# VHH binders against Protein PLASTID MOVEMENT IMPAIRED 1 (PMI1), part 18

Target 1, 154 residues: Protein PLASTID MOVEMENT IMPAIRED 1 (PMI1), of Arabidopsis thaliana (Mouse-ear cress) (q9c8e6r131to284)
Amino acid sequence: LVRIGMQKLSCLLSVEVVAAQNLPASMNGLRLGVCVRKKETKDGAVQTMPCRVSQGSADFEETLFIKCHVYYSPANGKGSPAKFEARPFLFYLFAVDAKELEFGRHVVDLSELIQESVEKMNYEGARVRQWDMNWGLSGKAKGGELALKLGFQI
Below, E stands for the ipSAE of ESMFold2; O stands for the ipSAE of OpenDDE; V2 stands for 0.75 times the mean of E and O plus 0.25 times the DockQ between their complexes.

## First folded at step 13 (VHH; framework vhh_8ghr_2)

Design u01 (from s01 with S31R R32S; at its last look DockQ between E and O 0.85; V2 from the best seeds 0.77)
Fold by OpenDDE, look of step 13:
Structure u01 (fold): chain B 154 residues (1-154), chain A 120 residues (1-120)
Amino acid sequence: as target 1 above (154 residues)
Amino acid sequence: EVQLVESGGGLVQPGGSLRLSCAASGFTFSRSYWIGWVRRAPGKGEELVARISGSGDYTSYANSVAGRFTISADISKNTAYLQMNSLRVEDTAVYYCARDSPELYSFDYWGQGTLVTVSS
């Protein structure tokens, strides 16, 4: 009902999972993975292959792609820009061999990235955008960081 | 019985293209499974190349092949494909098709593999 009158935009979300870095020595030997999923549902979660921590780092070198849709209300031509419905994605590092461990969760709203891109497209004309993300980790991984590169294509 | 059969391997020059096929039987592509391509180069260990979800909505690539390789699936044929473009000598390997476990941490079924040789 909420989406009545809204437009549907097809989007390809790309997540380059670079590495988990500066991890405590106590994590050496653990196999880690990165999970990306829609915030509201576990359906369709995408995970990296496990990567073993060595010398405080897990180098994933893997890129995940997610086909998804974003809904928006078009601009009304009277000065109001297009309004996108929130499309939040959840990102988190997990230990394959110790699933009870928590290292923190991060949320990125794809609609915000698209909105930012649309605002800039008037000047750059590019439909592909990329953002470097460096997130601090918590729990046993406190002091470490997860490095990602987010992008999307419309 | 679950079976995966690869085809399409061969000799190709650097910069060339090749398309691998993986015909699956004994199960149906669904959200419960991922299909992956894993390669083993001479003297090297296994490397994940690409994966695709049963729905086709999710894919994954090793950065070494991202932008050059494309994994796809035809559900009606229960077949997965690996389009390999801009091939390099270092892409030379035996390429295996494998079914990912639901946990996505391992593969439970493998094909016999198909050899891809990139050489001038």
Scores: ipSAE 0.873, ipTM 0.942, lowest interface PAE 0.3, mean pLDDT 92
Fold by ESMFold2, look of step 13:
Structure u01 (fold): chain B 154 residues (1-154), chain A 120 residues (1-120)
Amino acid sequence: as target 1 above (154 residues)
Amino acid sequence: EVQLVESGGGLVQPGGSLRLSCAASGFTFSRSYWIGWVRRAPGKGEELVARISGSGDYTSYANSVAGRFTISADISKNTAYLQMNSLRVEDTAVYYCARDSPELYSFDYWGQGTLVTVSS
């Protein structure tokens, strides 16, 4: 992996984990967590404290922060925009006491969030650095959703 | 033996600041061991406040304190800190430093606690 000619942004990814909601009644009583990890390594994960499902909801109300970096090539005078190297993160809901259960996985590439923020600034003159996410769950949690708010700081 | 020693609690007015320290001994910060702050207010159960990984690359906060509190660590001193700004009456609690073992999904060692009182 070679990054000659690239510059480095030190970033702080923020993940506000709001709730897993609209869960089937069969999930009441399970202890759930939400894990965020760098997709490119098997290390470097953070997860919420466990939250027990009650009446179809697990209300985490916890914000996770991950320090990371994103490499980029600067924009040039020939109309080529700045190009950011991929920085994917994997997000998933898990059952603390039943790890065999799968509820779906989602990937968000921080470089794409940064690129969108830059493009919105250029087009609308507005900074967009927060994204509200409602992700449909699968498996035993089918019909439910995971509510998150993503952001970054530089 | 594993020990966690909190300090820095006290009485402060609403809007004020305090800095808590947690000196750890008997283990070194690592991927397997994080330091967390948990609080107990009168009549309430335990509430996560903040957690930090040994590397400092990963932190978490309860939403009630996010943006007001900052957890940090000095690896060379094996010490974690909680900077508490914009304190509110509802932040009044005994604050415990605890070792977070994410693989066990629990805190396994606790300090004695330090009292933070926010009142005018």
Scores: ipSAE 0.609, ipTM 0.842, lowest interface PAE 1.4, mean pLDDT 86
ESMFold2 (binder alone), look of step 13: mean pLDDT 81; pTM 0.817

Design u02 (from s01 with F29V S31R R32N; at its last look DockQ between E and O 0.85; V2 from the best seeds 0.76)
Fold by ESMFold2, look of step 13:
Structure u02 (fold): chain B 154 residues (1-154), chain A 120 residues (1-120)
Amino acid sequence: as target 1 above (154 residues)
Amino acid sequence: EVQLVESGGGLVQPGGSLRLSCAASGFTVSRNYWIGWVRRAPGKGEELVARISGSGDYTSYANSVAGRFTISADISKNTAYLQMNSLRVEDTAVYYCARDSPELYSFDYWGQGTLVTVSS
């Protein structure tokens, strides 16, 4: 599909994977990873190195960087604002040695983060370009949380 | 025969910089084979430092070095580099180049290591 009249924005998505925490004791000893994948394509994923759960936590302390593009229609002089094409990323926690386990999937659309950065300022008056995420887990990990910090650069 | 040869280690003052090189042979850096750096300090286990895909589109860093270290690759030379800036005493370690296969969730081939010493 041709994107007539759209412009391309080159972005670097950053994903600081902090921890999976408040995990049930039954998960102690599992090796976990976090995968980030482009939702709309079969190609291109990055994942953390495995971390072993100890005392209900897996502390990844790893930052992932993904080069990507977002297409948009520029704002025009007739009052139409810029419109960014969806660029969803899929995030999930996985167990390296027990891949049948599912702990939930989360989607973040980079276009929405870019739009928010264009429209809003944080408390200090700067554009918002970093987002702290704390997502509830499901399945065997129900009651636990995945902590991430997302950002982008242009 | 898969081989990984590190170079560029040495003694440097805190706040200084070094550039490590990893020449790979017996395989081509690709989506299936990434190059990573792992370090071992005295009395410590292995610590991931950084990884890069063959395309350069995907990188990762341990948080302890993010913003100070930069991994890069020159596919034409089948070589990866680790630029280390703002070095600290805590970065003192033997640095190993290793082949990372994300599909295997492990490093399977290792170089011999190059010593980096950060001290006054």
Scores: ipSAE 0.575, ipTM 0.834, lowest interface PAE 1.5, mean pLDDT 86
Fold by OpenDDE, look of step 13:
Structure u02 (fold): chain B 154 residues (1-154), chain A 120 residues (1-120)
Amino acid sequence: as target 1 above (154 residues)
Amino acid sequence: EVQLVESGGGLVQPGGSLRLSCAASGFTVSRNYWIGWVRRAPGKGEELVARISGSGDYTSYANSVAGRFTISADISKNTAYLQMNSLRVEDTAVYYCARDSPELYSFDYWGQGTLVTVSS
């Protein structure tokens, strides 16, 4: 990709994987994992260790970190803010012993999180941002939720 | 032959710091492998502490140690490290270095472990 005139920002994405909750009883005993990867490539996925569902819940209590770069066009000084290139990440719950099962996929664009942070903070400082995420699950896990905490450090 | 050798364990006071090393041989820490630290406290089961990808771009921590421990790797030395800061009594355990399978579901090689004792 040609990125003429663009700047590169180093970023550390943090994903605290809290739990999968309110899972159907039929999922009890399954070992689940959470996968985070760049949407554009299958290379470089990071996964939690497996966690067994008990009483409708899998408590991961694990934090994943991803070193990545975000590209942006700087502000032109004429009132136009910096524009970030899209950096989408894919999140999904999977069953270790039943990989054919699908529970849904979620996409978060890191560039949007950064942009939002920059706009809200008006240069006032904190290099670390965090968002609580609760995503509904599908398939066999319909009715359940995946709880995450997303953050980044620039 | 694949080997992992831990070092750096010892006795430390609460709030202190310790740095563990894991020297790997028989393979190269690369994109194909992860290196992890697993600990076993007295009377407790195994707990994953931290993992790092061969590239170093991806890491994982148990929430119990996140913010206090830092895993790193020096490819030139084929060695992984665990910097442990703000140590607590509950961190007392035998710490094992292990090679993670490409599937990231299990470890296929383990070191002999190094004892870390946090006590006042």
Scores: ipSAE 0.883, ipTM 0.947, lowest interface PAE 0.3, mean pLDDT 92
ESMFold2 (binder alone), look of step 13: mean pLDDT 80; pTM 0.807

Design u03 (from s01 with S106A; at its last look DockQ between E and O 0.89; V2 from the best seeds 0.79)
Fold by OpenDDE, look of step 13:
Structure u03 (fold): chain B 154 residues (1-154), chain A 120 residues (1-120)
Amino acid sequence: as target 1 above (154 residues)
Amino acid sequence: EVQLVESGGGLVQPGGSLRLSCAASGFTFSSRYWIGWVRRAPGKGEELVARISGSGDYTSYANSVAGRFTISADISKNTAYLQMNSLRVEDTAVYYCARDSPELYAFDYWGQGTLVTVSS
């Protein structure tokens, strides 16, 4: 794909996978994993090691790092800020031993996080940002939550 | 035959640094496999330390070592490395290099391990 007039920004996405918690008792004993991948392609999916649910919780305590690029159109100097191309990532919890189970999927656009950071950088000067994410789960894991910490550096 | 051979272990003081190497043979680093480091401390179970994809674009760390340890790979040498900085007494363990097969959600080949002792 040719991106005429666009600039490429190297980015390191960090995903601290904290825990899946408040899971129903029926999930105790299951081995769970968290998958992070680009939304548009399955290539390059990153997964946590499996973690067994105990007392309604799976504590992963693992941080995933993804080297990626984001494309943007530079500011034109006439008041228009830089415009980033969408870079969506897909996040989901899965059961290692029961792949037919679905617990919901969540999408985060990295370009939006970067855009927000760039706007704040004018005041804070920090290159590293972090966001706490708590996502509700569905299916057999309804009532549970997936806790993550998203960050990036450029 | 797939083989993994660790080296670089030894005795180091707290706050010190050590670099482990894992020489792989019988297969080539590729997107199909990950290389990982797993450690076993005395009296404790196995703990994942770090993993790296065949491309090197993806890495994973236990939170206990994140920010202190860095995993890397030299594809031309078919060798993985674990740079360990700011070592702590609790990092004392036998460190194993292992091949991770994502489709199996497990490591399928292991090295013999190398001992890392952090002591004053």
Scores: ipSAE 0.877, ipTM 0.944, lowest interface PAE 0.3, mean pLDDT 92
Fold by ESMFold2, look of step 13:
Structure u03 (fold): chain B 154 residues (1-154), chain A 120 residues (1-120)
Amino acid sequence: as target 1 above (154 residues)
Amino acid sequence: EVQLVESGGGLVQPGGSLRLSCAASGFTFSSRYWIGWVRRAPGKGEELVARISGSGDYTSYANSVAGRFTISADISKNTAYLQMNSLRVEDTAVYYCARDSPELYAFDYWGQGTLVTVSS
């Protein structure tokens, strides 16, 4: 398939998975993972190694990298800005031995991160390349949070 | 049957570099099977260092080595590599190549290990 008038940007998405924190005591001893996958693709997913919950925390301390492409229409000389095609990724915490447990899902669109980085650089003279995320968890993990840091490289 | 043969260990000074290799046989790199590097320092348990998918599109690193180490693969040679830069004394360990099976959530096959010593 051909994307007429679009250019291809090769990107490396980085996901530093810090920890799941403030987990209820009932989750101590569970083995947790964090999965990141392209939402609308035939490619597989990446996940952290399992981390066992101890004292309400699973400290992953693992950084995931995903090679991907983002298509865009370049800015023109008449003031139209570059436009990036959507590239959504799905993020979720899971229990490796109890996949039926749901702790919430989150979508982040890499194209929006790229757009924000370009726009802030043009306006402020600085580029945002890292986003600190602290997502509230749901289900059995309600009251807890998932801490991670997103970034990209070109 | 499944075999993993690593090489490239040695003695280096802090700030130096090494490149480890892991030749795999008995299976082909795929999205289901990944190659990882795990290290064991004296007095410490096993620590994940890095993992790479068979396609090469997915990698992961322990935060302690992220930005200093790079895992890569040559699918045509069924071989994975670990480029270790900016080495520190704390990186001293036996480094094992292992097959990472995400469906098992574990490393199921291991090489013999190669010693990396970082000292003045």
Scores: ipSAE 0.631, ipTM 0.853, lowest interface PAE 1.3, mean pLDDT 86
ESMFold2 (binder alone), look of step 13: mean pLDDT 82; pTM 0.831

Design u04 (from s01 with E103T; at its last look DockQ between E and O 0.90; V2 from the best seeds 0.76)
Fold by ESMFold2, look of step 13:
Structure u04 (fold): chain B 154 residues (1-154), chain A 120 residues (1-120)
Amino acid sequence: as target 1 above (154 residues)
Amino acid sequence: EVQLVESGGGLVQPGGSLRLSCAASGFTFSSRYWIGWVRRAPGKGEELVARISGSGDYTSYANSVAGRFTISADISKNTAYLQMNSLRVEDTAVYYCARDSPTLYSFDYWGQGTLVTVSS
């Protein structure tokens, strides 16, 4: 197994899906969802309930939680930092009734967020557990943005 | 026949807790079918409360209840639970258990509901 000798960290990824906003008027009336999926596996995904675009916005106001594991090599007494194995997640907005439309995809690697949190705690005494994301959309949604707040729990 | 049976509603004081149960029959929890809780307060529309996948690895919550409510599932009993803590008067509603299919993006089967009343 590629993870022999590594330690396993059980994580709960949280994704507060705030809104898709500044959408073109041509999108009013569409039913949108946001999907979060592990990129490296065929495991299932989680999606928001559909939200209809009104006046250029779909206000999801739903928080998604995904249980996962992140493997790592612990820091050692020689000053080597902990090294976390990649754990990428794929995020995308989709139209429920028009799946052929693509609005862009984004990848977030949870291992990088964990690494950043550990480093911030070590140097600043603060723990970084939430990231505000505002991702530009493409395709029919060009000019719009997807607002999310990401976090994790150990 | 698909059936969903809620239980555990009742009267509770603000700040109190309740645990709702939803026993499912006619289908099993899976990656295709999840269980959700939806509530309807007097004079208001339906509000998603929480959803859980059959594996329990994926959940979601309305922001209004996140951090206070916890959804869980016992696959062996084909039952989902909603632990409601720190209850507020605004949580007063009929709570429905519903089958959620993420691929269908809808709730297709509903229980009859269980009333939760939060009042002094």
Scores: ipSAE 0.547, ipTM 0.829, lowest interface PAE 1.6, mean pLDDT 84
Fold by OpenDDE, look of step 13:
Structure u04 (fold): chain B 154 residues (1-154), chain A 120 residues (1-120)
Amino acid sequence: as target 1 above (154 residues)
Amino acid sequence: EVQLVESGGGLVQPGGSLRLSCAASGFTFSSRYWIGWVRRAPGKGEELVARISGSGDYTSYANSVAGRFTISADISKNTAYLQMNSLRVEDTAVYYCARDSPTLYSFDYWGQGTLVTVSS
């Protein structure tokens, strides 16, 4: 890709995988994992260690870190803010021993998080931002939720 | 033959620091493998401490050590490291270096372990 005139920002994405909760009893005993990857490529996926569902919950208590870059066009000094290129990440819960099961997929654009942070905190704000995420699950895990904490450091 | 050899364990006071090393041979750090540290405390089961991808771009930590421990790798030396800061008594354990194959969702090779004792 040609990115003429764009700047590159180094970023550390952090994903605290808290738990999958309120899972149906039928999922008890399954080993689950959470996968985070860039949406555009399967290369470089990061996964939690497997966690077994017990009493409707899988407590991962693991934090994943992803070094990545975000590209942006700088502000033009005429009132136009910096514009970030999309950097979408894909999140999904999977069953280690039953890969045919699908529980839903979620996409978060890191560039949107960064842009929001820059707009709110100006240039003097903290370099670390965090968002609590609670995503509903589907399929066999319908009724359940995946709890994450997303953050980044520039 | 794949081998992992840990070093750097020892006795340290609470709040102290220690750096573990894991020298790997028989394979090369690459995107295909992760290197991890797993610890076993007396009377407890195994706990994942940290993992790092072959590229170094991806890392993972147990929440119990996040912010205190840092995993890193020197590809030129085919060696992984675990910098442990702000050590606590509950960090006392035998620390094992292991090779993780994401496709297996498990570690396939282990070192002999190195003992870390945190005591006042």
Scores: ipSAE 0.874, ipTM 0.942, lowest interface PAE 0.3, mean pLDDT 92
ESMFold2 (binder alone), look of step 13: mean pLDDT 82; pTM 0.825

Design u05 (from s01 with W34S Y58S Y105S; at its last look DockQ between E and O 0.86; V2 from the best seeds 0.00; counts 0 for: pae E 3.3 > 2, framework grips)
Fold by OpenDDE, look of step 13:
Structure u05 (fold): chain B 154 residues (1-154), chain A 120 residues (1-120)
Amino acid sequence: as target 1 above (154 residues)
Amino acid sequence: EVQLVESGGGLVQPGGSLRLSCAASGFTFSSRYSIGWVRRAPGKGEELVARISGSGDSTSYANSVAGRFTISADISKNTAYLQMNSLRVEDTAVYYCARDSPELSSFDYWGQGTLVTVSS
C-alpha cells in the first residue's frame, strides 16, 4: 500500500537469537523455537530451527534477517523531527511438539528503535544499531528468560 | 516429483571461496516454503547453515557462518545459492539443500548433498 505524503525507508531487521535460559527442569527435552513476525499479520513469519532444552537451556545461536519497510513523514522546516509509522514486531518462544503451550509474547516497535537512533545519531556513519533484549518467560517456562540481540540496518 | 540437486562443491584452501547451487524442481519457490542449507561434518551431527524464505524476504544463519556465508535465491531459475567466503577447515562437510516444511517440524525434501573440503 502507498502511504500518501509519506516516505518509505528500507530496513533490514536482524534478530540474533542467543538462548532461552533458566528454564524449569520440566522443560528439559522439549524442542523450542523462536518466532518473529509482524504483529498485524503472520504472513512472512520467520522462525529459528528447533533447539532442544538441555539442563534448563536452549542455545539457538542463530541470526534471523528480515527485510521490511518503515514509513515516515519527513521532518518539517520548523524543526520537527521525522515521524515514523508504527512497525511492531511480535516475538515469542514456542514448543515445536507442544504448540498449545504459551510462554509469553513480546512486542518491539521497529519504528521506535529507528526513531531513537535518529535522535541520537546522524545517519552518516551509523547504519547499524543493536539492542540487547532479555525477556522473562511465562507459563511452563516461568522463571526462564529469552535472550536476543536486535539490530537494524538502513 | 519434488527434487533438489546440489552442485558446486569441491576442494578449496582456507580463506577461499565457493558457491553452491541448489536447483529445485517439482515445486516453485514461494512464501510457502523455505530453502535451507544443512551441513554434516565428519563425526558431527547436522547443522543448519543458512535458510531463505521462498519470497526471499527473510534469511537466517548459524552464528558460525554469519558474515561469511550468504544465501540467496533466483526465483526465475528456481535455484538457491550459498556463497561461502573466508572458508575454514571446520567448514568441511557435506552440504545438503533441503526444503523446509510449512509446519517447521522438519525438512521434507533433501538433495543428495555436495562435498565441500577445506584443506591446505
Scores: ipSAE 0.709, ipTM 0.876, lowest interface PAE 0.5, mean pLDDT 92
Fold by ESMFold2, look of step 13:
Structure u05 (fold): chain B 154 residues (1-154), chain A 120 residues (1-120)
Amino acid sequence: as target 1 above (154 residues)
Amino acid sequence: EVQLVESGGGLVQPGGSLRLSCAASGFTFSSRYSIGWVRRAPGKGEELVARISGSGDSTSYANSVAGRFTISADISKNTAYLQMNSLRVEDTAVYYCARDSPELSSFDYWGQGTLVTVSS
């Protein structure tokens, strides 16, 4: 497909994977990982190293960096702001030795983060480039949560 | 036969810098493999330090080294590098280069290691 009139932004997505916590006791001893990838393709998936659950927590303490591009239409003279094309990323916790288990999937669209940063600068003069996330888990991990910090660099 | 050869370790003072190299043979860097640096301090377990995809598009770091260490790759030389700045005594360890297999979610090939000692 041809992206008529669009320009390309090179971005570096940062994902600090802090911990999966409040996990049921039945999960103690499992080796967990967190995967991040573009939603539209399996290629280029990035994972944390395995982390063993102890006392209901897997403390990853690992930061992932992913190069990507976001296409946008520049702002025009009619008062229309720049419009960013969707760039969704998929995040999920997985068990290394029991990959059949599902703990939920979460989607974050990098274009929405960029747009939010632009809008906050326009209306409040504030610069926002970091988001703290605490996502509820499902399946065998129900009641637990996954703590992440997201950011980007241009 | 897959082979990973580390070099660049040594003795440095706190605050100093070192650059480690990992020359790979028996496979070509590609998007299907990551190269990682794993360290083992005396009497301690293994700790992932940094990882880079074979394409160079993705990296990861332990939070303990983020902002101080930089992993990179030169695909034309089939070599990965770890630039270590602002070294601390707790960075003292044997550093291993390893290949990460996405299918196994584990490292499948390891180098012999290179010793980094940070001491006054």
Scores: ipSAE 0.321, ipTM 0.731, lowest interface PAE 3.3, mean pLDDT 85
ESMFold2 (binder alone), look of step 13: mean pLDDT 81; pTM 0.807

Design u06 (from s01 with D100Y E103S L104E; at its last fold request DockQ between E and O 0.93; V2 from the best seeds 0.88)
Fold by OpenDDE, fold request of step 16:
Structure u06 (fold): chain B 154 residues (1-154), chain A 120 residues (1-120)
Amino acid sequence: as target 1 above (154 residues)
Amino acid sequence: EVQLVESGGGLVQPGGSLRLSCAASGFTFSSRYWIGWVRRAPGKGEELVARISGSGDYTSYANSVAGRFTISADISKNTAYLQMNSLRVEDTAVYYCARYSPSEYSFDYWGQGTLVTVSS
């Protein structure tokens, strides 16, 4: 119902998972993975291959891609810019061998990234952007951080 | 019986391109079963190159090949592909396609492999 009259954009979300670093020594030896999925549904997700923590770091060096759609209402020509429907994605680090452990979760709204990019380029610039992210971790991984690079293509 | 058969390998010059194919049988591409490409260079261990979900909506790449290689799948043919562009000497390896189980974080069936040699 909400999407009636809205336009649909095909989008490719890219997530370069660099590393989990500055992890406590107690995490050495654990195999970690990074999961990216749509927040609104639990259907479908992409995960890195497991990476073992060594000397407080897990170097993933892997890029994940998600094909998705973003819905928006076009600009009305009366000074109102295009309005994008929220498209939140959930990111979290997990332990393959100890799934009871929680290290925190992060949400990024793809629509906000697109909106920001379009606004900066006055709707005429490149539809490719990249954001460096460094997220603090919690639980057993407190003090550590997850480093990744977000991008998208339209 | 699950089977995976690679094809398309060969000799190419640096900067060249190749397209590998992986014909799968005995199972169907799905959220349960992904397809991956893994390569083994001479004197080196296995390196995951790329993975693709059954729907094709989810893919992953090693950073060493991201931007140069593209994994795709034709569900109607139960076949996966690896388009390799801007090939480098260090891409020389035997390339294997394998069935990947996300729930197990592992590959359980492998093809025979196809040799890709990048040399001037």
Scores: ipSAE 0.911, ipTM 0.966, lowest interface PAE 0.3, mean pLDDT 93
Fold by ESMFold2, fold request of step 16:
Structure u06 (fold): chain B 154 residues (1-154), chain A 120 residues (1-120)
Amino acid sequence: as target 1 above (154 residues)
Amino acid sequence: EVQLVESGGGLVQPGGSLRLSCAASGFTFSSRYWIGWVRRAPGKGEELVARISGSGDYTSYANSVAGRFTISADISKNTAYLQMNSLRVEDTAVYYCARYSPSEYSFDYWGQGTLVTVSS
């Protein structure tokens, strides 16, 4: 597939990893990390430093940055908006010393965040480039949540 | 022999800037080995400051320094840098350059440290 008529946009995805919270007591003492990976590549990943669970919480307080490209078809003067090609990222919590545990996975498509930012500027005049995320966890972490703040720079 | 040599520490006033350098030898920046900065203030434990991948495509920062500090690398010189702006008294610490292993989630080789003192 050839990307005829599309342009290349250099982006920086930012992921402020706040905390995993409301974890069951059985998880106290575990060392947790949060991984963000490009869905289409094996080696396109970054993770937080490990954080130990104490009193049902692991407070990461770390911001991750990932350089990437997003292809798009530019807007034209006849009302066709810019169209962005999908750029999905996979997010998950993991236990550093017990990799067999799974706590759920979440996908965020950067192209959709960019599109939302463009649309809000066009219809509301608002510049929206930060999204607060609170994702429910599963498995051993059921009842807990993962708190993140996503953003991008161009 | 893996070696990491820090430089660029010193005394600055609050609001000032410094740039630290970390010259690495015995390994090459890559997807397998990243470089990071870790600091230790008097009476405090170790705190992550920043990490950078060998390609430069992935970085991270502790939230306490995000927006004020910038990590970068010059692969041709096998050297990482930490630009520190808007320095605060609480940034006073010994800053260590360290090699980070993403597969082991840890730092395995450490420099000797360079002192940064922020005071009026």
Scores: ipSAE 0.813, ipTM 0.920, lowest interface PAE 0.5, mean pLDDT 88
ESMFold2, look of step 13: ipSAE 0.795; ipTM 0.910
ESMFold2 (binder alone), look of step 13: mean pLDDT 83; pTM 0.832
OpenDDE, look of step 13: ipSAE 0.907; ipTM 0.964
ESMFold2, look of step 15: ipSAE 0.812; ipTM 0.918
ESMFold2 (binder alone), look of step 15: mean pLDDT 82; pTM 0.828
OpenDDE, look of step 15: ipSAE 0.905; ipTM 0.963
ESMFold2, fold request of step 16: ipSAE 0.804, 0.802; ipTM 0.917, 0.915
ESMFold2 (binder alone), fold request of step 16: mean pLDDT 83, 83, 82; pTM 0.833, 0.837, 0.829
OpenDDE, fold request of step 16: ipSAE 0.906, 0.910; ipTM 0.963, 0.965

